# Miniprotein binders against p81326, part 43

Target 1, 226 residues: p81326
Amino acid sequence: MLHFGGFIMEINHISKILEKEREEYIRNKVEEYLKQGFSKDDAVNKANQSWRTYIGHRIQDVIYNLLKKFLKDSGLKVTTDKALNNRNLPEELDKVKRLIAINYGEYLFLPDADVIVYKVENNDIKIIAIISVKNSFRERRFETTYWKLKLKESPVTSHIKVFLATPDKDNEISYKCPNGKPKKMRIILEYELDGIYFLKEDFEETEKAKHFGKIVEDIIEISKKL

## First folded at step 14 (miniprotein)

Design xi7
Fold by ESMFold2, look of step 17:
Structure xi7 (fold): chain B 226 residues (1-226), chain A 82 residues (1-82)
Amino acid sequence: as target 1 above (226 residues)
Amino acid sequence: DPELEKAKFIAKIIKDLAEELGLSDEEKLRELVQLIEWLAIMYGAEVTVTIENGKIRIVIKIGNVEIYIEIEDGKVRITVKE
């Protein structure tokens, strides 16, 4: 079996695959819209808009699948907010949902928890980390920091690590002081969150801002201390 | 069948990757195999790679659908089966 190390992540391979997926997705969508009677220009515009929505969900799925595969041998389990919103939850997932929910009096809300890592010990569930996946920071730029602060307010959730994972293709948070000007968004996100993991090569690496490939090792180390 | 359509999409991506990369030497062959393995992982699919007498066989399992990839002498053959 020709394979590149069990815990090593190859960011360039993921990016190359996603670009091929984009090309084929766009081609298929244009064909669909042309068959529906749209002009070529309209079909292309609609296909590009469709991809923009799809890629956000796709990146979340990729992160989920990678973590699920590479954390399994360490006894760690992974789920998603989508799975937790299912009407017919298995008991285990219902417990996960209850352990991350934030109480607002009459209302109970899940934090921005695209991907959730947890472990099961003697029927007890311990939430290790929540990963928020952001493709763009044009909307709700600091929502993840809000949820981190809310989780810190309760003894039940204060231990939960909150990470941000992003390709950051537009370089919105990749550098602290590009051209000598402080990037408020990068500085605040890095300060408040437990980590930022980039799905690209070109960014300013720090103790908290790392390549996504380091996330498996970091989560395993955290789980040993709980 | 959503699993079959996903497998056909994945098969097309593999064909595109192989064509762009070009299987002119052993290094590019190894890169293609790595790309196929990562593609399968990115979809949460099980993947098995075997090598016999210079022939590489890869099986990707997506639910009840299997993708068979055979690579020999710089040629790639892909079959999707339910």
Scores: ipSAE 0.765, ipTM 0.923, lowest interface PAE 0.7, mean pLDDT 87
Fold by ESMFold2, fold request of step 18:
Structure xi7 (fold): chain B 226 residues (1-226), chain A 82 residues (1-82)
Amino acid sequence: as target 1 above (226 residues)
Amino acid sequence: DPELEKAKFIAKIIKDLAEELGLSDEEKLRELVQLIEWLAIMYGAEVTVTIENGKIRIVIKIGNVEIYIEIEDGKVRITVKE
């Protein structure tokens, strides 16, 4: 079992692994495109485009697998919005889905969330947190804050913590005042959300903006208070 | 076979990590083992590390496919078994 403090060192291992995955993925894709008759330049460009799509899904899977493993011994369960959208839901997941649904009058919709953490006590399900995973902020910049605000409107969902997890490789939200000027996107995200967790070492750390390695401890602490 | 293709990809990543790291001392060996453990966790795979007679054996299970990694005398041998 890994100690919570060692989780920061594990992010360095995760980053090194993802870079090796990138190198091998791109090499394999270039070979595929060359076999299809594309020039080397075209094959490289197409491989990089393919990676940008792949890495978004890959980071979501990594976060899901990490949380599932490290929250298990604390009695916490983890699912995904993809799993909740399946047609053949187990009864437990159907309850999870209903507990996070947002009321729009006669209609109910799920918030756009990537990973959901919950617990089961005495056949009662409590939703602990929703984690949105963003690889970049070129699109859907404030979608997560919208869902946080909607969840706050109902006593059934107002307790649910909404977190953002990101590598933020391009430093789009890593600092509050880069070059001495306020960065609107970072400031609003930090203000509205319950936390931002960075999958890298270099960013402006605050009470809400933390290294991803702290997310397990934070979720466990929150779950003890519910 | 998607499980087999995933296992082959993981095996290649392990080989690349070992080659880049260079297994010249105990600390680099420990680093490789930790990287392999994290790689397995990142794929949601079960991983078992066993040390016997100076050999390190690591087994990663991906569905019905198993990856066997054996490390001895600074050499890494990887086999994929169905």
Scores: ipSAE 0.804, ipTM 0.929, lowest interface PAE 0.6, mean pLDDT 88
Fold by ESMFold2, fold request of step 18:
Structure xi7 (fold): chain B 226 residues (1-226), chain A 82 residues (1-82)
Amino acid sequence: as target 1 above (226 residues)
Amino acid sequence: DPELEKAKFIAKIIKDLAEELGLSDEEKLRELVQLIEWLAIMYGAEVTVTIENGKIRIVIKIGNVEIYIEIEDGKVRITVKE
């Protein structure tokens, strides 16, 4: 029965829970690897590597579940790129898929969106936003900007807001000019995207770079303009 | 059974959170309830909180599996039922 708007407390609760999940996940994985015959040192290393892969997917799921929960009462629906790649799509999701697909000549591909927000009015579907979820920027650091630019190329998709959501624990994009040095990733991502939403407290807030708790309000506001 | 294993994992997280917080006062109790509610939301699970006769009862529903959390007199009891 908790009510949350743009509260930063939800970020603190999420972070605390994820840390406990990490501890239990690693404990379970170490036990699993020890039973497979690995040394304790190898089991710990493998468990930590497993967590790094898992946490990326887990954060995507958390964001999906949060958006689904908190956008429901505003008549907004949420799906994922994974759900849209299913062969047996309900008609509604098939329409969502077609409305975000990008033409590459003989081929149609979905942007790597992670989470998609849409609404249904009079059996018509309007795509509101796609959210790319990044735990780290080691690989594919500008993938989200590529998809924004491709979506802008067509009047059918140019209205779609493209957001990035990230904990950015390693401060790869948290500040524009850390130690006086321009951070290319942060500057380009903020310039090209419609918004960056941080799952942490310590970052340089701007008109486009905000606490994740603001994403629900922003999406609702955008949906009312469409 | 993946729903049962998920519920057991969630139950362990709740136990760990309760142990770390300690239930020494009303503020800690309120914090634990909030954490349990957020945990359920993060898993897309239904959560129901009821307070009756000095007991806090929380039910988290994960498909056909239910997690029952009872908090009374600074103690937490968690049961998982199919």
Scores: ipSAE 0.800, ipTM 0.929, lowest interface PAE 0.6, mean pLDDT 88
Fold by ESMFold2, look of step 16:
Structure xi7 (fold): chain B 226 residues (1-226), chain A 82 residues (1-82)
Amino acid sequence: as target 1 above (226 residues)
Amino acid sequence: DPELEKAKFIAKIIKDLAEELGLSDEEKLRELVQLIEWLAIMYGAEVTVTIENGKIRIVIKIGNVEIYIEIEDGKVRITVKE
């Protein structure tokens, strides 16, 4: 789906939907906790805590579904770290898992790669990009840069692009120099990563910091070089 | 039935969006349809939109559950079927 309206309009739709989902989710959770015997205040607090956990996974699912939808006609496939950790893994996904695993001696670990884009050529699998999805930067501030650096250490994985996708509702990384002061997180993340994609309209756009809607074209272009 | 529960949640979101937006003109109607399409995509659901004689029919498929949205004369009717 290319060249339909402005990307800004797409992000507004996603944000509006997510806000309605939040309202209904919290309403349902408060009702659930009240039936369990919690006070109103405790039910509200627990519902908000539940939403914070839920929204992180929800945004990952949204990004997965969007990429799967919009990359399908380009011969690109999309999976998630959750899918790669299932016990009964199809052969194709088992190969994907082995290709991105990082060796720590006796242990193999997947990067925190919420969404993974790859292609298949004659049963040969090439990992194109991983997308780390962050809703907040209060913890795990530079986790994504760590995984980029680890992937760069091996010629087998050094080609893999590492992207960060975020709504960044609290403006933690939206601007490089808010109020005239350099924002360490934004500057380091932009320097080290291959791209930052914002699921909102208001941020400082650069060659690496872009509207999320541009991620599809960027991934397709990268895949053609591989 | 997790698919039915998800479909009911989605139907509620659609109803809330329609009520907040208000179908007072053609632009609002187009906005609602776009919101419904994006909602379906955000859940990885199949969505089809048909327009006939001023009636808009949208079907969202979530596994074995279907959500039918009919928009006619500024009114929205939502039905969830197994």
Scores: ipSAE 0.786, ipTM 0.927, lowest interface PAE 0.6, mean pLDDT 87
Fold by OpenDDE base, fold request of step 18:
Structure xi7 (fold): chain B 226 residues (1-226), chain A 82 residues (1-82)
Amino acid sequence: as target 1 above (226 residues)
Amino acid sequence: DPELEKAKFIAKIIKDLAEELGLSDEEKLRELVQLIEWLAIMYGAEVTVTIENGKIRIVIKIGNVEIYIEIEDGKVRITVKE
């Protein structure tokens, strides 16, 4: 268990907190919708739908905040694609944005990069890792893989590690061969990506598929080699 | 104020966690403190924990809003200040 500053990253604590957040969020939304004149059943349904949208962004924010906190002492910096989606960027972030750009000939495009970890040394920026955060795999199943492959095509970006972080609540990729049936998505994601980090306990652990608590250590180790 | 509303939301979560765990023993108190610290981190908030004479004082800073948590004699008191 990685003790960062005395904190054992207990995914159980994160999960417990997120569950309490859900309960409180749903309660508040139900009350809001009831005040709007919806029936109890409609209010609950709408609240649950709202939560599904909210939690996707919330998990990204949580992961961002966790990485930002636990990587800080290592001198590593964290940003997001949202922060880079600005016309007027600070010089540092403008450099980060350029260093993750993918060449399409006449055009440069950015990969989907929910969280970007980088270091600054002597005014030089090195991108260490991109973390894609997925709450579900119903849509864009291999998008992260696509971006990893595209990043590998350039010597400028080929060193960038691409990680997937997920709670995988529906067990879409938690196991490789549940009941003897290969899960194509798990196998491909694990093969193509540099790692998969689970915000849960119930998953098949491998060299590349790890508990989210290990991501900080892994990133720090990678950063030392760059 | 979005920060105030966020702070109130967090305060409610802390209350719910405290009620669920109970504060009957030192182990549960430690767990609650850890959960509060994690909660603060998850929100990108600064957290300070002070233990004096068996009283636990926690301050969470969210922008300009502060959440004060006092745990003493198995009771939790939460105050949100702007």
Scores: ipSAE 0.818, ipTM 0.934, lowest interface PAE 0.4, mean pLDDT 91
Fold by ESMFold2, look of step 14:
Structure xi7 (fold): chain B 226 residues (1-226), chain A 82 residues (1-82)
Amino acid sequence: as target 1 above (226 residues)
Amino acid sequence: DPELEKAKFIAKIIKDLAEELGLSDEEKLRELVQLIEWLAIMYGAEVTVTIENGKIRIVIKIGNVEIYIEIEDGKVRITVKE
């Protein structure tokens, strides 16, 4: 029942593929900008900036596709914030959106919920987990923790697990005490969130900070308790 | 066509991976096949691997576009078809 289609997820394979995608993406963008008349230096700078936007969406897509494939046999469904922002939502997704929305009087906002895992039981929807995908923590460092705290304020949403998934290539949160000094971002994120899943091998593993490959088993385990 | 452009990008990634690995032995061949399978999963694409008389045939389906990868005698041939 808990078989993963015969494929064991390897973080090294994902990272190797993403690096090749980056190389080809940058090459294509530089060529495009050069044809538009930009200097070589400007083209490279613009291509790198374009990649920063692209990689955020790409990692979200990867996580969505992986979870959709590997949770299917467990009766768990997966959607995204992009799908929930469609004006013409099917009834099922409209219910998902309603179940995670935060009320601010005249306004309703979705939390930072790039990927949402839920199940359907007798037409009732139970939200299992929200995965926030972050490539960088330079801006909006603690946005995910804010949304976790807001979700805890209502009995309807307080059970929802909030996970952070990140490649963290710049080691912004990979270690608790690099060089003997507590890294505030890592400490607070780990304290407040239900889990941090790294899309790389080199990080300090704890009970809450894990290899991304563990996320499927964790979600399935949680879903059985709800 | 967005699906065709995506398929061409994926085909280029596969070509780059094959060139970097080199297909000098069975270990490298198995690693390339695994990378192709993971690449397909990462794009939400269905992938089919068939091994027949020492030829490996892989098909990745992206909507109405198909990527055909044939690996035989240490050579990789990639074709994108609608």
Scores: ipSAE 0.777, ipTM 0.923, lowest interface PAE 0.6, mean pLDDT 87

Design xi7
Fold by OpenDDE base, fold request of step 18:
Structure xi7 (fold): chain B 226 residues (1-226), chain A 82 residues (1-82)
Amino acid sequence: as target 1 above (226 residues)
Amino acid sequence: DPELEKAKFIAKIIKDLAEELGLSDEEKLRELVQLIEWLAIMYGAEVTVTIENGKIRIVIKIGNVEIYIEIEDGKVRITVKE
């Protein structure tokens, strides 16, 4: 039983693995499209487009699996918005769903919550954190911020931490003031959210902007205060 | 079988990692083992590592499919079993 106690999450290994996944995925897709009668150039372009969609879901799954693994020994549980999007839920997940719901008067809506971390104590559920996973910031740049602000408006949800996790491959939010110019998106996201966690080494670290390897420890610490 | 195809995909990644790193020294072997463990975690798979007499045995379980990895004398053998 490998007690993953002190395993420093080496993001370098994750990045290396994802690069090999990309290479293999692209190869397989190119071969598939060539068999469908596309030209080599078209096959490569289509494979790259397919990869962009695939990697977005893949990163969410990776983060889910990492959190599920590393939070298990602390007694913390992990679910996803997809798992909550069912009519027939187990009682525990139905309670989780209700505890993250945002009131709009006549309607309740759920925030975008790629990963939800919660604990069960004495048959009571406490929501600890919501993790939004973003691979790119081309679309819906401040959606996570909107949900954080909405969650703060209710005493039922105000305690829920909202984190952003990203590889930020294009350096859209990795630095606050590259070349002396403030990046609005980085500054606003860092200000409004409880933390930003980077699945990379090359970024400007701050009190709220951290390496993804710290997210497990931070969540465990938050859970002890609830 | 989607699980089998996933297992084959993972096996191919492991092979490619092993080929890139090489298995020339203990440090590279350790790195490869770590990469395989991380790969298993990233897929939500169970992984077991056993080191006996200089032979490394790794088993990755994905549903009902198992990936067997044996590393000995600088060689990697990968077998996918349903």
Scores: ipSAE 0.817, ipTM 0.934, lowest interface PAE 0.4, mean pLDDT 91
Fold by OpenDDE base, look of step 16:
Structure xi7 (fold): chain B 226 residues (1-226), chain A 82 residues (1-82)
Amino acid sequence: as target 1 above (226 residues)
Amino acid sequence: DPELEKAKFIAKIIKDLAEELGLSDEEKLRELVQLIEWLAIMYGAEVTVTIENGKIRIVIKIGNVEIYIEIEDGKVRITVKE
């Protein structure tokens, strides 16, 4: 297995694979839409629109699978909000679900939690981190920040780290002050969240803004303090 | 079968990667193997790599479906089995 030290090569490999996946996905969708009677131009446009929706979910799945793989040897467990969205849960996942719930008085609601990292010790569950995955920031720019602030309001959830993972392909939050102009979104997200992890190389690195490769080490370190 | 369709999709990606990289030298072979391993991880699939006598065998398991990849003498052979 590729040693942790080669993580820069890892993002390049992931990007290359996702590009090939895009090409194959587009090809298949174009063929599907042509069979449905669309023109070539319409089929291409529809395929590209379909890809934009697909890639958002795909990146979440990729990050889940990466974290699940690389945290396994540390004894840490990984789940998703989708897995928790079931009426009949195993006892372990039911406990996880309850431990991330936010109190609204008469109601409990779950935060957006694309990936949840937890540990089991002596039959007790400790939530370590929630990772929000964003492919773009066109919509719901500060939603992750809202959930972080809500989690801080309870002693039950205040310890939970909230991370943002993003490829940030459009450079919306990659730099704090490009050309001397502050990027409000980057500054606020970095201030309010416990970390931002980039699935790219060209970004302004800070104490809280890191390459995605660092997330595994950071989570393991946090887990030791809990 | 959704797993079979996924496996076929992955197999096609591997084929395209192999064709793009070429198999002309050891460095390219190593890169291809690494890409296949990452591809498997990205799909949450189990992957096994065996190198014996200059032949590379890779098995990717997706549910009940297996992708067999054999690389030998600059050629790649991919087989999907249920």
Scores: ipSAE 0.833, ipTM 0.938, lowest interface PAE 0.4, mean pLDDT 91
Fold by OpenDDE base, fold request of step 18:
Structure xi7 (fold): chain B 226 residues (1-226), chain A 82 residues (1-82)
Amino acid sequence: as target 1 above (226 residues)
Amino acid sequence: DPELEKAKFIAKIIKDLAEELGLSDEEKLRELVQLIEWLAIMYGAEVTVTIENGKIRIVIKIGNVEIYIEIEDGKVRITVKE
């Protein structure tokens, strides 16, 4: 348990809160859909579908807010890809955007970067880490890996750490070799990425696969070396 | 007002957490306070906790909306103010 600012990052509290959010969200959505004239069964199904979309964004927001809070005292800053999707960026964010851009010859594109951690030193921006947040691995399984590899190709971006944060509720990547069968996705993600951080307790811990509570410490340590 | 609706939602979550956890002892009170603090952090909200004479006062600020939480004598009172 990392003590940051007097808070012990307890994933259990976060999970408990998110479960209560789910219950309340589903209740509200069911009521909304019933008022729209849907049957009870249809309302429940639609509410559950809506929740799946909502929770994906919610977890990203949670991780952003956690990192923003716990990195603040270290002088580190946090932004998101969404915040960078503006025509009129403050100078600082414009620099951040440029420093994560990937060259495709005639074009520059941004990696998928749910959360971006950076520092400002002597009016210069240093990108420390990109955190990709995945709720499930059903789709876009290696997208984060692709971006890591692309960032590694340039001396401008090669130092940027790429982390995956996930609750992995379905245990898709929690273990490397459950029941003696290798989990290809876990092995590849752990190999290619700089770290995987789990928002859960039940997972196979390794040098690169850690509890989400360690991400703040790891980022701070990385930031000191840059 | 989306901020007000968000605040109302959060207030309901706090209520549900308090009801589930109970307020029977100091440990549970501490846990509830921690949960509320985490909840505020998770929403990027400012939170202030004041403990005075066994009464816990928590204020969560979401934009211009405030959630006021009072915990006293095993009871939770929640007020949302715009």
Scores: ipSAE 0.817, ipTM 0.934, lowest interface PAE 0.4, mean pLDDT 91
Fold by OpenDDE base, look of step 17:
Structure xi7 (fold): chain B 226 residues (1-226), chain A 82 residues (1-82)
Amino acid sequence: as target 1 above (226 residues)
Amino acid sequence: DPELEKAKFIAKIIKDLAEELGLSDEEKLRELVQLIEWLAIMYGAEVTVTIENGKIRIVIKIGNVEIYIEIEDGKVRITVKE
């Protein structure tokens, strides 16, 4: 159990809270849609659809907030791709944005970088890690892998660790070979990425596939080598 | 005010958690406090916990909005203030 600032990261607490958030969110949305004149069944369906969109962003925000809190004492900083999507960036964030950019010849594009961890030393920015957050793997299953490979192609970005964080609620990547059958997605993601961090307890642990509670320690360790 | 609405939302979650757990023993109280602390962290909110004479006081700050939680004698009182 990783004690961060006196807190034991219990995924169970997070899951319990998110379930209560779901219940309250659905209730509120159903009421909203009923007031708009939808039938009860339509209101429930719309609320559930809205929740699916909401929870994806919510988990990203949760992970951001967790990392921001638990990395603070180490002097590490955390930002998001959303924060970088501004025309008027502070100098520090403008540097961060430039240091994660991928070269496509005439164009520079940013990888999907839900959370970015960096340090500032002697006015220099060093990017430590990018965390991609996935609630489900229904869409863009290997996009994180693509970005990892692209980041590896440049000496400017090759050092950046790319992690995947997921609750994997549907057990899409929780096990490598359930029932003796290889899970292609798990195997490829684990091979290509620097780590997979699960916001759950029921998964196959490996050197690269770990409980989310380990991500802080791993990032701090990486930061010391840069 | 989006912060106020968020605070009200969080307050409801805390209420629901307290009702589910029950506040009849010290272990459940500790669990509730931990859940509230995690909830605050999950929202990027500041949280302060004070325990005095069997009364638990928690303050969650979200922007300019504060959630006050008082737990005493197996009861929870939640107040949202701007």
Scores: ipSAE 0.833, ipTM 0.938, lowest interface PAE 0.4, mean pLDDT 92

Design xi8
Fold by OpenDDE base, look of step 16:
Structure xi8 (fold): chain B 226 residues (1-226), chain A 82 residues (1-82)
Amino acid sequence: as target 1 above (226 residues)
Amino acid sequence: DPELEKAKFIAKIIKDLAEELGLSDEEKLRELVQLIQWLAIMYGAEVTVTIENGKIRIVIKIGNVEIYIEIEDGKVRITVKE
């Protein structure tokens, strides 16, 4: 398996693959829309719109698959909010679902939890981390922060680390004070969350803002303290 | 079959990557193998790489569908089997 030290090269590979996936996806969608009777220009525009929706979900799936692969040997388990959105859950996943629930008095609701990392020890489940995946920050900029704050309010969930993973292609949160001007969103997200992990190279690194390659090591370290 | 369509899509990406990189030297070959491995991981697929007598064989398993990739003498052959 590619040594952990090669993880920087890994983001470049992921980016290259996603670009080829985009090209193939667009080609297929354009062909589909042409067959539906759209003009070439309309087909291209519709394909690009479709890609914007698709890539958000795709990045979540990629991150899930990466974490599942690289955490497997450590004995850590990975699931998603989608997997928990079932009426009939296996006992293990039902316990996971209950352990991330937020109390609103008469109601329990789940936080946005794109990826959930947990361990099973002596038949007990411990939630380690929730990873929120954001492709862009155009909408719902502080939703992850809200869920982190809500999780802190209960002794049942207060230990759960909340991480943000993002490619941040538009450099919305890559730097704290570009040109001497504070980026409110970066500063608040970094302050409130346990970490931000970038699927890119060009960002301001801090104690909490790291390359995505570090997330596996950080999660394993946290898991040892629980 | 959604798995078959996914496999065909992945096979096409691999073909495009191989064509772009070329297979003219060992460094490019290594890069292609790495890209294929990452591609498999990104899809949650199992991947096996075997190198024997200068021939590279890669198998990607997606559910009940397998993608066979053979690289030899600067050529890539991709076969999708159910």
Scores: ipSAE 0.834, ipTM 0.939, lowest interface PAE 0.4, mean pLDDT 91
Fold by ESMFold2, look of step 16:
Structure xi8 (fold): chain B 226 residues (1-226), chain A 82 residues (1-82)
Amino acid sequence: as target 1 above (226 residues)
Amino acid sequence: DPELEKAKFIAKIIKDLAEELGLSDEEKLRELVQLIQWLAIMYGAEVTVTIENGKIRIVIKIGNVEIYIEIEDGKVRITVKE
């Protein structure tokens, strides 16, 4: 007898699927570049470059879809900064946008929040969390921390949890003291943010640095307090 | 058609997963079904799993395009319909 009613968020399934997507994506791109007249070596190099540009957006899409799916039954809604920048915003999303905007005197700017989780109660919107998705830390090292600090400056936004989600394949923030030496980026990110969620198994787990599978439970629990 | 091309891409990924994993026992069958459900969710697609007399049927809906996966006696058949 087979049971398919249970579903467990397992990180190895996500990474295995993404690797298969990479293989097929690259195969398709190589074929396209060969048809354009590039040599095999050039086609492969261009395909790999194309994937590097694409994978960052793909990981964000994956996280958005997973959160949307698994938070739905808890009455939680999910949107993205891209959706909030659309020309014709529905009233609900316009309210979300206004509730996360940061005041810089004469100007209002959105924090760099890839995924936003909120709830609607009695026609009122409460922002629960924003998730910054990073594929690498070569650029934008502490951007997420900056936005957390700005959100803390106002009582309107100070409750908003700020999370970082990352595969961190190059182990840039996976450990606090690798080889006995403090990793400043990991230590500051963990101190300032409300949580770091890894899309991999190999990292130093703490009360704030967790497997990505825990993010749904954490968000639901936080939402019950608000 | 973007939906059809996406569905074909997903169907290819499912075929690759099935071939690599193999369907030699119940554990691997369960893992394949979980991977297919994960894949559908990672694309924001609707997925339905049904079991009838040892046959597993999975339907993934991407707009107006559907992917039908049937698993029976260690064999996987994948069909894309518009």
Scores: ipSAE 0.745, ipTM 0.909, lowest interface PAE 0.8, mean pLDDT 87

